VH-VL binders against Vacuolar sorting protein 39 (VPS39). Designs and how they scored, part 9

Target 1, 267 residues: Vacuolar sorting protein 39 (VPS39), of Arabidopsis thaliana (Mouse-ear cress) (q8l5y0r16to282)
Amino acid sequence: PARIDAVESYGSKLFAGCYDGSLRIYSPPESSASDPSELHQETYVLEKTVAGFSKKPIVAMEVLASRELLLSLSESIAFHGLPNLETVAVITKAKGANAYSWDDRRGFLCFSRQKRVCVFKHDGGGGFVEVRDYGVPDTVKSISWCGENICLGIKKEYVILNTANGTLSEVFPSGRVAPPLVISLPSGELILGKENIGVFVDQNGKLLQTERICWSEAPTSIVIQNPYAIALLPRRVEVRLLRSPYPLIQTIVLQNIRRLVKSNNAV

## First folded at step 7 (VH-VL)

Design p9 (from be3 with light chain D28S N93D; framework fv_benmelstobart)
Fold by ESMFold2-Fast, scan of step 7:
Structure p9 (fold): chain C 267 residues (1-267), chain A 122 residues (1-122), chain B 107 residues (1-107)
Amino acid sequence: as target 1 above (267 residues)
Amino acid sequence: QITLKESGPTLVKPTQTLTLTCTVSGFSLSSYGVHWIRQPPGKALEWLGVIWSGGSTDYNAAFMSRLTITKDNSKNQVVLTMNNMDPVDTATYYCARDYYEWSGSDYYFDYWGQGTLVTVSS
Amino acid sequence: DIQMTQSPSSLSASVGDRVTITCKASQSISNYVAWYQQKPGKAPKLLIYDASNLETGVPDRFSGSGYGTDFTFTISSLQPEDIATYFCQQYDDLPLTFGQGTKLEIK
């Protein structure tokens, strides 16, 4: 079986981005009353393999349903039309990008590459136009839109990048051991990671409350599936309610999991 | 006009703590990182650490147990403190500004202080 | 740590000569290399950044090239005022590291 590094839902189907650069499409299980012996073992079935989708591993994907586009991060950031997966655009300046954030309302893409943060805008037809290119003091580890500004996790600090003038303002220092983690909430507020703590801040980096999410260990990935926060910790996943006091709802023991992937089309 | 200037003692005895101050003008410490680099006589440059625009610090692991960098943006000053000085720490100490621009990369140094020679001797 | 190895450690050349200095990184650092000139008793002066970009005010006889692990610094026609020690620096990762330097002397 192929090594899968990214998963995204599209309608009833699952898209899997693979280390070999292929995109694999899976269809939901089909139950049949005429074959009851198989009902307990039905799983998603591989429908199609798109060989040559990318020359490099596909490390992230996002379905942009309102625009009928699939965003993928591999060697660069590429946009493919849905449902046929024709190439619409490739952001050549994103070669070597390690993280990105999409603002669906404005049609703005930001991504980081080494010590650069670049902003592109969807022109409505399929093309993307460069808006700005910002120098930053270090490699960005995590990135998210926060209103018209961008929140960055860099080295040992969180900063807000003002997109109008390119100035950086410090939010607070990140943890010493755990890498920084910036998570956007549907409200436009952010959760910032600090070791095993999730801290709530507004779009300007202002602390919203003293109460925090306390994970059992430092997470490497967090996905928001309202009303839950789902965090990948060493050897397990913790599901917590996004409501003070953020109680632990479920623990899932996992093997060989590298990343959590949020589906934008999940019900 | 952009300037950086190191100040502090030029002679330190073994086991004492060194404190150097870098005073900047012509730019804001809230917009640029300031690094400390040293150079023993006749030898290569050695990076000690940095205080970033946001106030966080990074240190060369070889020095982090005895090195602290702080700053006061309102005074335009960055301070290096290094404990337990040894004769091998004899060097010219520089502070330098990292370069920031839209098209460039940070961590190369467009402006340096003149340097201050610190001799560690009994 | 990323090690930067410069060669040669010293070099003598005549006015008008083309001078090349090389710098090798122990791992790929893309184009994140700067070159500095240091005259005796003075602070280093930035000449080149991003491997090949000439700093403002630096004479065009200075140039740089390279990507990945191998980098070259060139003076196309050596002038007397170019007597100095030259250093490469990587800034792909911390700790920042410098080459050991190349002392340039005129015959």
Scores: ipSAE 0.000, ipTM 0.394, lowest interface PAE 16.5, mean pLDDT 83

